VHH binders against Type-1 glutamine synthetase 1 (glnA1). Designs and how they scored, part 3

Target 1, 342 residues: Type-1 glutamine synthetase 1 (glnA1), of Dictyostelium discoideum (Social amoeba) (q86b00r158to499)
Amino acid sequence: PRNSLQRAIDRLKNKFGISLKGSFEEEFYLIKKGDNNNSSVASLLNSIEKLDHGTFANYHSLDCYGDILEKITNALEEQGLPIEQLLSESGSGQFEITIDYTDIMEACDRHIIVRQTINSIASYNGYIATFIPKPFDGLVGSGCHAHLSLWDTNDSNLTPDANGECGLSLVNQFFIGGLLKHSKSLTALFNTTPNSYKRLKPFYWSGCNVSWGLDNKESFIRIPSSPFSATDGCSNFEIKTIDHTSNPYLAMAGIIHAGFDGIENSIAPPPPTSLFDQSVLNNQLIPSNFEDAIQSLKENHYLCENIGNDISNAFIHVKLAENKILKELSDDDQILKLLELF

## First folded at step 1 (VHH)

Design b06 (framework vhh_7qbe_3)
Fold by ESMFold2-Fast, scan of step 1:
Structure b06 (fold): chain B 342 residues (1-342), chain A 124 residues (1-124)
Amino acid sequence: as target 1 above (342 residues)
Amino acid sequence: QLQLVESGGGLVQAGGSLRLSCTASGFTYAMGWFRQGPGKEREFVASINSGGGSTYYADSVKGRFTISRDNAKNTLYLQMNSLKSEDTAVYYCATDKYPLRGTTWYQSEEYDYWGKGTRVTVSS
């Protein structure tokens, strides 16, 4: 699928002179190894809960994970992956690492390296790092949000326009229009297991509404606000639904082809929605299960042909088979199986 | 569009109690109380997640202050007991745009909606 992404990149560049840059926000749980702590879901959760985050849970204080996080960040930086942001989740043992943005192919390569590094450093230091989308019913899910921006051949950011809707340029609005048009099919590429859909529920703040808007965490496309958005326009847009079960090359190829359709056909997105607008509760949702998502992809001849019919058919066949196997397991057994993979 | 309005501040003698309230114009996620005393930078006081099940306190107030919320009323509370002169400050209510994102409840830069503050003065 790396070649599929390269074809998508080339298509966007050759037709419009546009390149995509981005970064992933890597969300994961750290679970300290101990006697039996990886033998059941309950023992894993107990291991997380045993650690006291104290009254000063932040990067510089009583975070009991400070030592392991320092080792992870040092290992990433030694590989030339500068940390843009590190966040810790309140009371849950969940963390988020973001590497600085770069060209989209390199961003996908970095995503693979970051996950491998986190897993290896965690394991060596007596932890289990897990990237499972929804490992525990009572705790937040883990995604790999993509922050994306459009650039021209002179390396100028085409994303912002202070006079545009939500501070976005017209070309970026069209790109988003394409993403929303293809959102149900893209969901199949982004979220490839039954467990993914436990995370992608209304009021889980995962972005499952087929909408977009400024700082709208429930929307499929979120536009991050900043002081610069008020004066100069917005520097990037975010897709929050992507999780670690996706192939990043295939997911990004889908994103680029969907956005291409938006630009090529001047697809205006609907008006942006606000979290404070009650109509958000009634917005159209992305598919609530993998089978519905994959059916949308199967019916999307545009995406399948542009990704490559052989690649698309192989993906659909393999993922339907994997989901059938997973769905035969109890929820807890699915988590334990996914720990072998993620 | 979202507005936060603090109330309940005032003058109180050392050892006394005050209850601060913060009313939001709409739905809010995680919320926090911060304060800025004379000659100091803004500092964390307490935070509570969207569901009310997780609370955090600065060491200087733990055991004396209690944070709570009533989501049906879009209202956050801070019960302040055993007040000390060092508690004198303007108290600010804040909400995070991202529910359950991290332990950044302790960092003011992670909150993007702020009230205008309510003044608490603790006399000798």
Scores: ipSAE 0.000, ipTM 0.115, lowest interface PAE 20.0, mean pLDDT 80

Design b07 (framework vhh_7qbe_3)
Fold by ESMFold2-Fast, scan of step 1:
Structure b07 (fold): chain B 342 residues (1-342), chain A 121 residues (1-121)
Amino acid sequence: as target 1 above (342 residues)
Amino acid sequence: QLQLVESGGGLVQAGGSLRLSCTASGLTYAMGWFRQGPGKEREFVASISTSGGSTYYADSVKGRFTISRDNAKNTLYLQMNSLKSEDTAVYYCAAVPSGRYYTSATHYDYWGKGTRVTVSS
């Protein structure tokens, strides 16, 4: 699928002189292996089950994980991946690492390297790193949020316009219009397991509403604002629903082709929504399960053709078969299988 | 609509104490305090979870400042002890509907107008 992304990049550049830049926010859990040399499946499930649920309210999670996080960040920096942000998330033992912005193909390559580095350094130091979308009941899920911006051939950011809606240029608004038009089909590329849909719930700040807006965490497209000025143009937009079960090249190819449709056909997005508008209650939702998402993709001839019919058909066939097998497993066995894969 | 109103700022001598309050209207949120000194970017001070069960502090204020909340009154507090001249800043109350422990101002959705704290020598 790397070639599929290259074709999407070339299509956007050749027709409109536009390139995409971005970065991923890598959310993951770190689980320390027990001291008693018991490597059984039961010990792993016990470790997961015994994660603190606020019992360590007096501890800062970064302080407790300082040594392992330093090893991870040093390994990333040695590979030429400068850390833009590292923070603890609300799930105990959950962290987020963001690497500096770059061209979209490089961002996808970096995404793969970051995950491999975190997993290997964690494993070597007696931890399990997991990128499963919803590994623990009652704790927050792990996503792979994408921050994206549009650029011209002179390396100028085309995303902002101080006079535009939400501080966005008209071309970026059309790109978003395309993303919203294709949002249900894109969900199939972004969220490829039954577990993914345990994370994607309305009113849990996962971006399930087919909408967009300034700082709106329920919207499929979130526009991060400057906290200090409402008149400044916004430099990027965010898709929060993507998780680590996606193939980043295929997901990003889908995004580019959807945005291309928006620009080519001047697809205006609906008016932006605020988090607390009544419109949130009436917004169309993305699919709540993988089968519905895949059906939307199957019916989307535009995306399938532009991604490549052979690639799209293979993806649909393989992922439906995988989801059928996963659903036959108990919840615990499903998590164990996903731990081997992610 | 969520509105945040800060109070309690003022002039205080070095080594003194001051308590800031932030009253929120609407829903309860994870909340934080940020500050901006003259000619500086906004920096993180402290955050507290929706339940009040978890707190996170910047290293520069740890042991000197205490963040707390009264959910019945929908009010956030910052108790500042052993104040230093470098603590001089406008202090902002911020709220986020997610349970994440954010240190970056860009992740917070709602902001108060700020309250000024000046620490004299």
Scores: ipSAE 0.000, ipTM 0.160, lowest interface PAE 15.2, mean pLDDT 78

Design b08 (framework vhh_7qbe_3)
Fold by ESMFold2-Fast, scan of step 1:
Structure b08 (fold): chain B 342 residues (1-342), chain A 122 residues (1-122)
Amino acid sequence: as target 1 above (342 residues)
Amino acid sequence: QLQLVESGGGLVQAGGSLRLSCTASGFTYDMGWFRQGPGKEREFVASISWGGGSTYYADSVKGRFTISRDNAKNTLYLQMNSLKSEDTAVYYCAAKRGSGYYLSEASQYDYWGKGTRVTVSS
């Protein structure tokens, strides 16, 4: 899949002189290891709740995790990964780390290193770090949001245009048109387990609507507003549905080929939508389960051929088999199996 | 060098009950019970996932046998109720090296106990 991404990057650059840059927002839970076997989901959930609501928990949610988070961020920076942001998320024991943006191949490489570093530092310090999309029914899900921007060969940002719709250049609008056209197929590459689809629900700001818009967290493509100057336009666009079960190289290859189709065929996206537009609430949704997503991918000749037929066929075969097996497990055992992998 | 030791076998009358135990020398992933009756091939009886939430049973024992585990004690159990003469067999405890997926397939199990004999009379 790394070679598949390289081919996508080369295709976009050779045809249009465009490169993609990005960064991932890494959402994860930290779970304190117990003295006994923490193999049950209930035991793991109690570890999170006990740490947050125990005798040492207080009004500073980061205080009880401060030491471990400092060790994680120090380890990341020692590896040359500049931390742009570290946030406590709405879930108990849930955090988000964002690394500064870079060329898309390096962003994917950094994503792998970040997950490995968080897992190893957490483990060494008596924690389990988990990147499962919906680790516990009562807790908020964890995504892997991607912020993306288009650049020319002179390293100039092609994303903004103050006179464009939502502050976007025409070329970026076409790229988004391609992403929306292929959104159902891309979902198969972004969200590869039954658990992924427990996180992807309308009205929970997961980006399930096949739409785009300014600051619209229900849209598949969210355009962050610029706080500095309206004349600059926006600097990037966001895809929120991606989770940690995706292969980042394959996900980004899919994104590039979909956006390429948009540019090559001048695919205008539909008008942008606001969060409170009634049409957004009843809009077309991405698939609600993996089987429907993978069926969309199977029928997408364009994406499968450009990713590579051998790679696409292997992905479809393996992921259908994995999902069938996972769905035969109880919900709790699916979580325990996914904890071994993510 | 994981060792599995079965206990609880013996002679029991038809319609009676027995509880088999299997103690592992260390942590185990998925575990199961298999049996081999006189003149028969080894067959699947029941299995339980690492977390204990997924259980599977052979049709011949479903509704009569219950598999469970206590991970704190590294112990697997098989509660056998309404025993029939057809249940007479040597019962083997089995464990996987890793988690998941093919819980009824003997070929997927890496560690095996020596077996405990169950004889159902009458």
Scores: ipSAE 0.000, ipTM 0.119, lowest interface PAE 20.6, mean pLDDT 81

Design b09 (framework vhh_7qbe_3)
Fold by ESMFold2-Fast, scan of step 1:
Structure b09 (fold): chain B 342 residues (1-342), chain A 122 residues (1-122)
Amino acid sequence: as target 1 above (342 residues)
Amino acid sequence: QLQLVESGGGLVQAGGSLRLSCTASGFTYAMGWFRQGPGKEREFVASISQSGGSTYYADSVKGRFTISRDNAKNTLYLQMNSLKSEDTAVYYCAAEYSGLSYRLTPHEYDYWGKGTRVTVSS
């Protein structure tokens, strides 16, 4: 899987002298384990039920998370992963950790290490960390937003241009044109379970519209405005739909190959869309379920060939089989199965 | 789906007071007020955290407007004092799931009401 991303990186660098940098925003819930039986199904369901059935200010007390969050952040910093941002949601038990911006391969490696560290430290201290896209009905979903920028061989940011649309360079606009062209197929790589699609809804600011724009949370590609944008003070672009069920190496390989197509073929994106435009109501949407997303990927000869036909075929086969199994389970049993996987 | 319904708008004379309300159909995290005047873009007015412990105000309204909430009633309020003609606008209630009370851009909010009109005469 890392080899596929490395080939995509090399292709972009060798043809255009362009490299990608990025960071992930890691969203997750912390759930305190029951005290009677370790790994008890009844204990786990009771914990999930408490979060789902109402506002639990006492259960969600910030005091109970201070110690565990300190242990998580200390463990990440000891591995050379400085925390750029830590956010909490009052009363929900949901947190977001962002690690510093870096080269895209390192960003993907860091994503794996962060998730592994959070899971291990949480487990050892009597918590369950969950990265499931929509673990609780009525509560916010968990994503894995990616912030990305384009750089040249002299380590200059190619992303910004003050005279360009949304402050973006022409080469970045072409990259985005490629991403939008391939957006339905990319969704299969980004959101790989039925649960993923409970989070991806129009008018929930999840990025379901096949569009782009400045600070537009409904768009597949969001351009954050400064000073509320990103880590290094330079223009970047954001994909919000990605969740933790994705393989980050395959997701990023897909992104790079799609953007490459945009640059190579000078694919202009449509005009940017404002959140406040009424035309947003008529935008083309990404797939609303995994079956439609995977069908788009199957029909995308360009992406499948460049990722590698063997890898693409294996991904499609495995994920269709996994989704068939998951869809046979009740919602509660599906969540329990996803907790084993993610 | 969460619904936000604003009320309390109307015509008021300069120097007067008005209180806006926004009732949510369910639980909300951070909430805020935004406004859009004639021929202007939508701008931030005030925000409040889920607990009500933190509030933020635009410089143009600081000292004149007070934001508050009653979580038992799922209702947000904006008390507007010493109103000026420049305060004439459609006022929008907004809510988000982040729990952060300092977000000042409209694009950070997940749900919006349809707005209530405030006209300040003379």
Scores: ipSAE 0.000, ipTM 0.115, lowest interface PAE 18.1, mean pLDDT 79

Design b10 (framework vhh_7qbe_3)
Fold by ESMFold2-Fast, scan of step 1:
Structure b10 (fold): chain B 342 residues (1-342), chain A 120 residues (1-120)
Amino acid sequence: as target 1 above (342 residues)
Amino acid sequence: QLQLVESGGGLVQAGGSLRLSCTASGRTYTMGWFRQGPGKEREFVASISWSGGYTYYADSVKGRFTISRDNAKNTLYLQMNSLKSEDTAVYYCAAGPTLAYTKSSEYDSWGKGTRVTVSS
């Protein structure tokens, strides 16, 4: 899949002189090992509840997790991965780490290293780090949001235009048009297990509406505002639905080919949707299960051919087989199986 | 051993501005500014993470002070605007681990301090 991403990068650069840069927001839960019986989902949830009880930190128990988080961030920085942001997410024992943005291939390589480092440091210090999209029914899910920007051959950011819709250049708007056109098929590449679809629900800030907009957490494409957005335009766009079950190289190859289609065919996105518009508009949703997502991908000859027919067919076959096995397990056994994988 | 050297302190009139600098002898992670006024306990002023992604300010200085850093120069800055007599203090530069933020006990290395006097 790394070779597939390289071909996508080369295609975009050779045709339009455009390169993609990005970074991932790594969301995960930390669970203390050996806190009572850890052989069940209920025992794991009890471990999270116990560690968070009685904390007084403003950052969702950062004081309780300070030592382990410091070891994780120091290990990442020792590997040349400077932390851009660290924060607690809304779930108990849930955290987010963002690494500095870089060229998209390196961003994907960094994503693999980050997951490995977090898992290793957590394990050595008596914790389980889990990247499962929806590990507990009562808690928020974990995503792997991607922040992306378009750049020219002179290393200038092509993403912003203060006079453009949502502060974005016309070329970036076309790229987004392509992403929205292919959103259902991309979902198959982004969200590859039954558990992924427990996270992708309306009204959970998961980005499952086939829409885009400024600071809209319900949209498939979110445009983050900044203090400089009105004068300088917006520097990047965010895809929120991606989770850790995706292969980052394959996901990014899909994104690049979809965006390429948008630019090549001048695909204007629909008008941006605000949070107020979400209250009155019936927006189209991405698929609610993997089978529907994979069917959309199977029917998308453009994406499959550009990714590579052998690679796309292998992905479809393997993921359908994996999904069938997972769906035959009880909910608890499915979570335990996913802990082995993610 | 890590050394921190503050500079830029002095006498300034109320409503004026002053910029403090702190140069580190080596790599630092989280850095911050603390101050101790006459007859007062040492208090938190501002902190900044290695990447600049986290900046924190005491409520008393929000909107008036700006913390920044230049990692290439191993230098921390505090831009102080709209100074008040209450800002009169010895200002200390501090360096700590990645997750240090507002408590002095979280910081491992300290400068000797630089004096700021705000005249009426």
Scores: ipSAE 0.000, ipTM 0.112, lowest interface PAE 20.8, mean pLDDT 81

Design c01 (framework vhh_rezetamig_d1)
Fold by ESMFold2-Fast, scan of step 1:
Structure c01 (fold): chain B 342 residues (1-342), chain A 127 residues (1-127)
Amino acid sequence: as target 1 above (342 residues)
Amino acid sequence: QLQLQESGPGLVKPSETLSLTCTVSGGSISSSNYYWGWIRQPPGKGLEWIGHIYYSGSTYYNPSLENRVTISVDTSKNQFSLKLSSVTAADTAVYYCARLKGYSYGRTDYYYGMDVRGQGTLVTVSS
């Protein structure tokens, strides 16, 4: 699907002289391996809780995670992947690593390398790193949010306009209009397992509303404010729903073709929504399960044809088959199966 | 030797504002190379970044908390402070102040690593 992304990039550049830059926020859990190789979900959860709890755990747990995080970050930087941000997330033993912005193809390549490096360094040092969207019912989920911006052929950022709605240029607003139009179909490309939909819940800041807005965590498209937003406009926009079960090349190809439709047909997005706006209560939601998402994709002839009918048909067939197999497993067995993959 | 120490009430009532101060000794807050931030750890959970501040007063907040968080710096007292409004039981945590090494890749500044951190202060939100 790397060639599918290249075709999408070329289409946007050839028609409008626009290119995409971006980065992914990599959310994951680190789980200390135990004597019994952490072969059950209960054992994995116990390993996390053991490091974060216990008689003296609050002080000592931070030092333990510090060592492994240093090894991970050193390995990433040694591979030429400069780290823009390292954060501890609100889930027990959960972390986020973001690498710096770059052209969209390189951003997808880096995403693959970052995940491989985290898995390898964690494993070598006695940890399991997991990118499963919702590995534990009582803990927060893991996504890979995409931050995106539009650029011209002179390498100027076309995203901001201080006088535009939410600090965005008109062309970026049209791109978002396309994303919202195709949001249900894009969900199939972004969230490809039953487990993905345990993370995507309304009223949990997961981005399930088919809407957009400044700092609105319930919106499919979030516009992050910055210290420079009032004078310069907003520098990027964020898609929060994407998780690690997506193929990044295929997900980004879908995003580019959807945005292209927005620009080509001048699709104005609806008015932006605030988290406290009454209209949020009546917002259309993205699909709540994979079967509904894939049905939306099957009915979207525009996206399927532009991605490539063979690629789209293969994706739909394979992912329906995988979901059928996963749904035959208990929730715990499904998690153990997903640990082999993510 | 640089040292950071948290101070503030260990008990805060629901709906009130949590106020914590970090006192820096053995070094100066006025540095272009570093940010000064707050991180917390709720019982049984991992670390959560709250936000950080540059010595000029520029602030960067965790989007999940940004509507409730204010971080300020007082370079004359070599201190920086956290105010977290409208607290609930979910805000019960050990709160740490830290020196952060920042990366700047344009308009978004991020931190990497905590080379100096306070001992932490437990804040319980209870009536």
Scores: ipSAE 0.000, ipTM 0.121, lowest interface PAE 22.2, mean pLDDT 81

Design c02 (framework vhh_rezetamig_d1)
Fold by ESMFold2-Fast, scan of step 1:
Structure c02 (fold): chain B 342 residues (1-342), chain A 124 residues (1-124)
Amino acid sequence: as target 1 above (342 residues)
Amino acid sequence: QLQLQESGPGLVKPSETLSLTCTVSGGSISSRSYYWGWIRQPPGKGLEWIGHIYHSGSTYYNPSLENRVTISVDTSKNQFSLKLSSVTAADTAVYYCARHPGYSSSWYKPFDYRGQGTLVTVSS
């Protein structure tokens, strides 16, 4: 699949002199191990709740998360992975680590290393790190948001234009037009388990609307505001729907081929949508289940041929078989099975 | 536990600028899941949304107030502020700072936390 991404990178570079840079926001839960490692979903949730309620607002209380997070960040930095940001959510045991952006192939390689490192360090220190898209019904899901930008052969960022829609250059707008055109098919590459679709719901900041816009977390493509938005335009764009069940090389190959189609055919995206614009309620949605997503991919000859017919066919057959097995399990048993994988 | 507290002058003269600050404690204003905003309630009337800000500085204003409103954020102090220019007697209200859950697409939906409110009177 790495070779599929390389072909996509080469195609974009050779035709337009454009390369992608990016980074992932790695969202995950840390769960303190109890009497056993993964006996039930209820026991895992109870472990998180005990940690959240065991600490009063006392700066001198032992913070088990602080210790494990320090070990994780030290291990990542020792491997040459520059940490741009580490965030926690209020009391949920969920964390986000963002690695600094780099060339897209290296970004995908880093993504694999980050997950392996987090899992290993957490496990060694008595925690379960989980990247399951929706491990607990009452808590937020975990995504793998991709921040992407377009660059020329002189290493200049082609993404911004202060005079463009949402501060974006025309070429970036065409790239986004391609992404939106292919969004339903891309969803099959981004979200590959039944559990993925429990996270992908409207009004839950998952990016389910086939739309784009400035700081719009409901849009498939979110344009983050920045100092550059005010002066030079936006430095990057974000895809929020991707989760850790994706193969990052295959997902990025799909993204590049879709964006290529946008540029080659000058596909203008629809007008950007504001989060607070009532019209967002009427936007088209990405598929709500894997079967509908995979059907969209099967019908997308452009993506399948450019990714490679053998690779696309293998992906479709393997993931349909995996989903069939997972759907035989209860929701809780699916979580326990996914915990072995992610 | 999350707390929001308004501060600023309770009296403002007509044509002046109303300035209020909201201090957030028990939670981070830099959280990706929330917008932070201002709502007001004039005496004997319903709540009116003024605007919201994301920690990045992105703002959304009530169209009826947009030419008079500026909301800014100071993530280092865990604060955000409101400036409302050219005030008149119609701007007399209890002003609340509030947190808006990021999962909501509707700026009109109820906020999940708000301050206790501060009365601002535009005098004479």
Scores: ipSAE 0.000, ipTM 0.106, lowest interface PAE 21.7, mean pLDDT 80

Design c03 (framework vhh_rezetamig_d1)
Fold by ESMFold2-Fast, scan of step 1:
Structure c03 (fold): chain B 342 residues (1-342), chain A 127 residues (1-127)
Amino acid sequence: as target 1 above (342 residues)
Amino acid sequence: QLQLQESGPGLVKPSETLSLTCTVSGGSISTSSYYWGWIRQPPGKGLEWIGHIYYTGSTYYNPSLENRVTISVDTSKNQFSLKLSSVTAADTAVYYCARQTRDYYGSGSYKNPFDYRGQGTLVTVSS
């Protein structure tokens, strides 16, 4: 699928002189290993709760996360990966690592390396790192949000325009129009398991609304504001729905072809929305399950042809078969199976 | 520690201007990390975002209300204000002032984007 992304990159560059840059926000849980703690979802959750309780009750326990996170960040930096941000959510055992901006192919390569490094370092140090989209029903899900920007051949950022809607240039608005047009089909490439759809629900800040807007965490496309937005425009746009079950090369190929369609056909996005705007009540939602998402992809001849019919058909066939197998398992057994895969 | 408190008249006549002030205590409005905004909840309906302001004066308004809404900030008083002109019975609602989180690169969190909110003030539009 790396070659599919390269073809998408080349298509955008050759037709419009535009390249895509980006980064991923890597969200994951760290779970302390123990005897039999992988035998049930309740045991896994109990392991997280024990570690978090120990952190508040005993300063020595705080060192458990500090030490493992230091080892992870040192291993990433040793591999030449510049870490821009490391965040934790106190009491949840969940963490987020953001790697610096780069060309989209390298961003995808980095995404793979980051996950492999986190898994390896965690495992060697007595932890399970999990990238499952919704491993625990009562806890927040894990995504890999993509921050994206458009650049010209002279390495100038084409994303911002201080006088444009949401601080975005007209070309970026057309790119977003393409993304929204193809959003239901893109969801099949972004979210490839039944578990993915437990995370993708309204009011989970996951970006389920087929909309876009400034700082709108419920929109499929979120435009992050900055102190420079009023004078310089907005520097990037964000897709929050992507999770770790996606193939990043295939997901980004889909994004590029969808955005290309927007630019080629001057597809204006609808007016932007805010989180509590009444217009949000009229927004379409992305598919609520994988079968509906894959059906949207099957009907999207444009995306399938540009990704490659053989690649698209193989993806659809394989992922439907995988989902059928997963759905035969109980919800808890699905989590245990996904823990082996992710 | 951070507290937001609405103040203003609870009754406004049709066609007049609704004016509310939010006083912020326990924290500074002059911060690059947050927007300061207004949301409302009409009886029996969901929340509706009205608009927000950055401490430098930049404003963002709900398109359905933008012709009637003005939000202003007074950093010396640590306050921000809402004016809604030409009110009708449809503007009857509980009005909240709120702090809106800013996140340059997304959070992946289901946390409320308005992390602090006033207690709300009922504004009734009637003659």
Scores: ipSAE 0.000, ipTM 0.136, lowest interface PAE 18.7, mean pLDDT 81

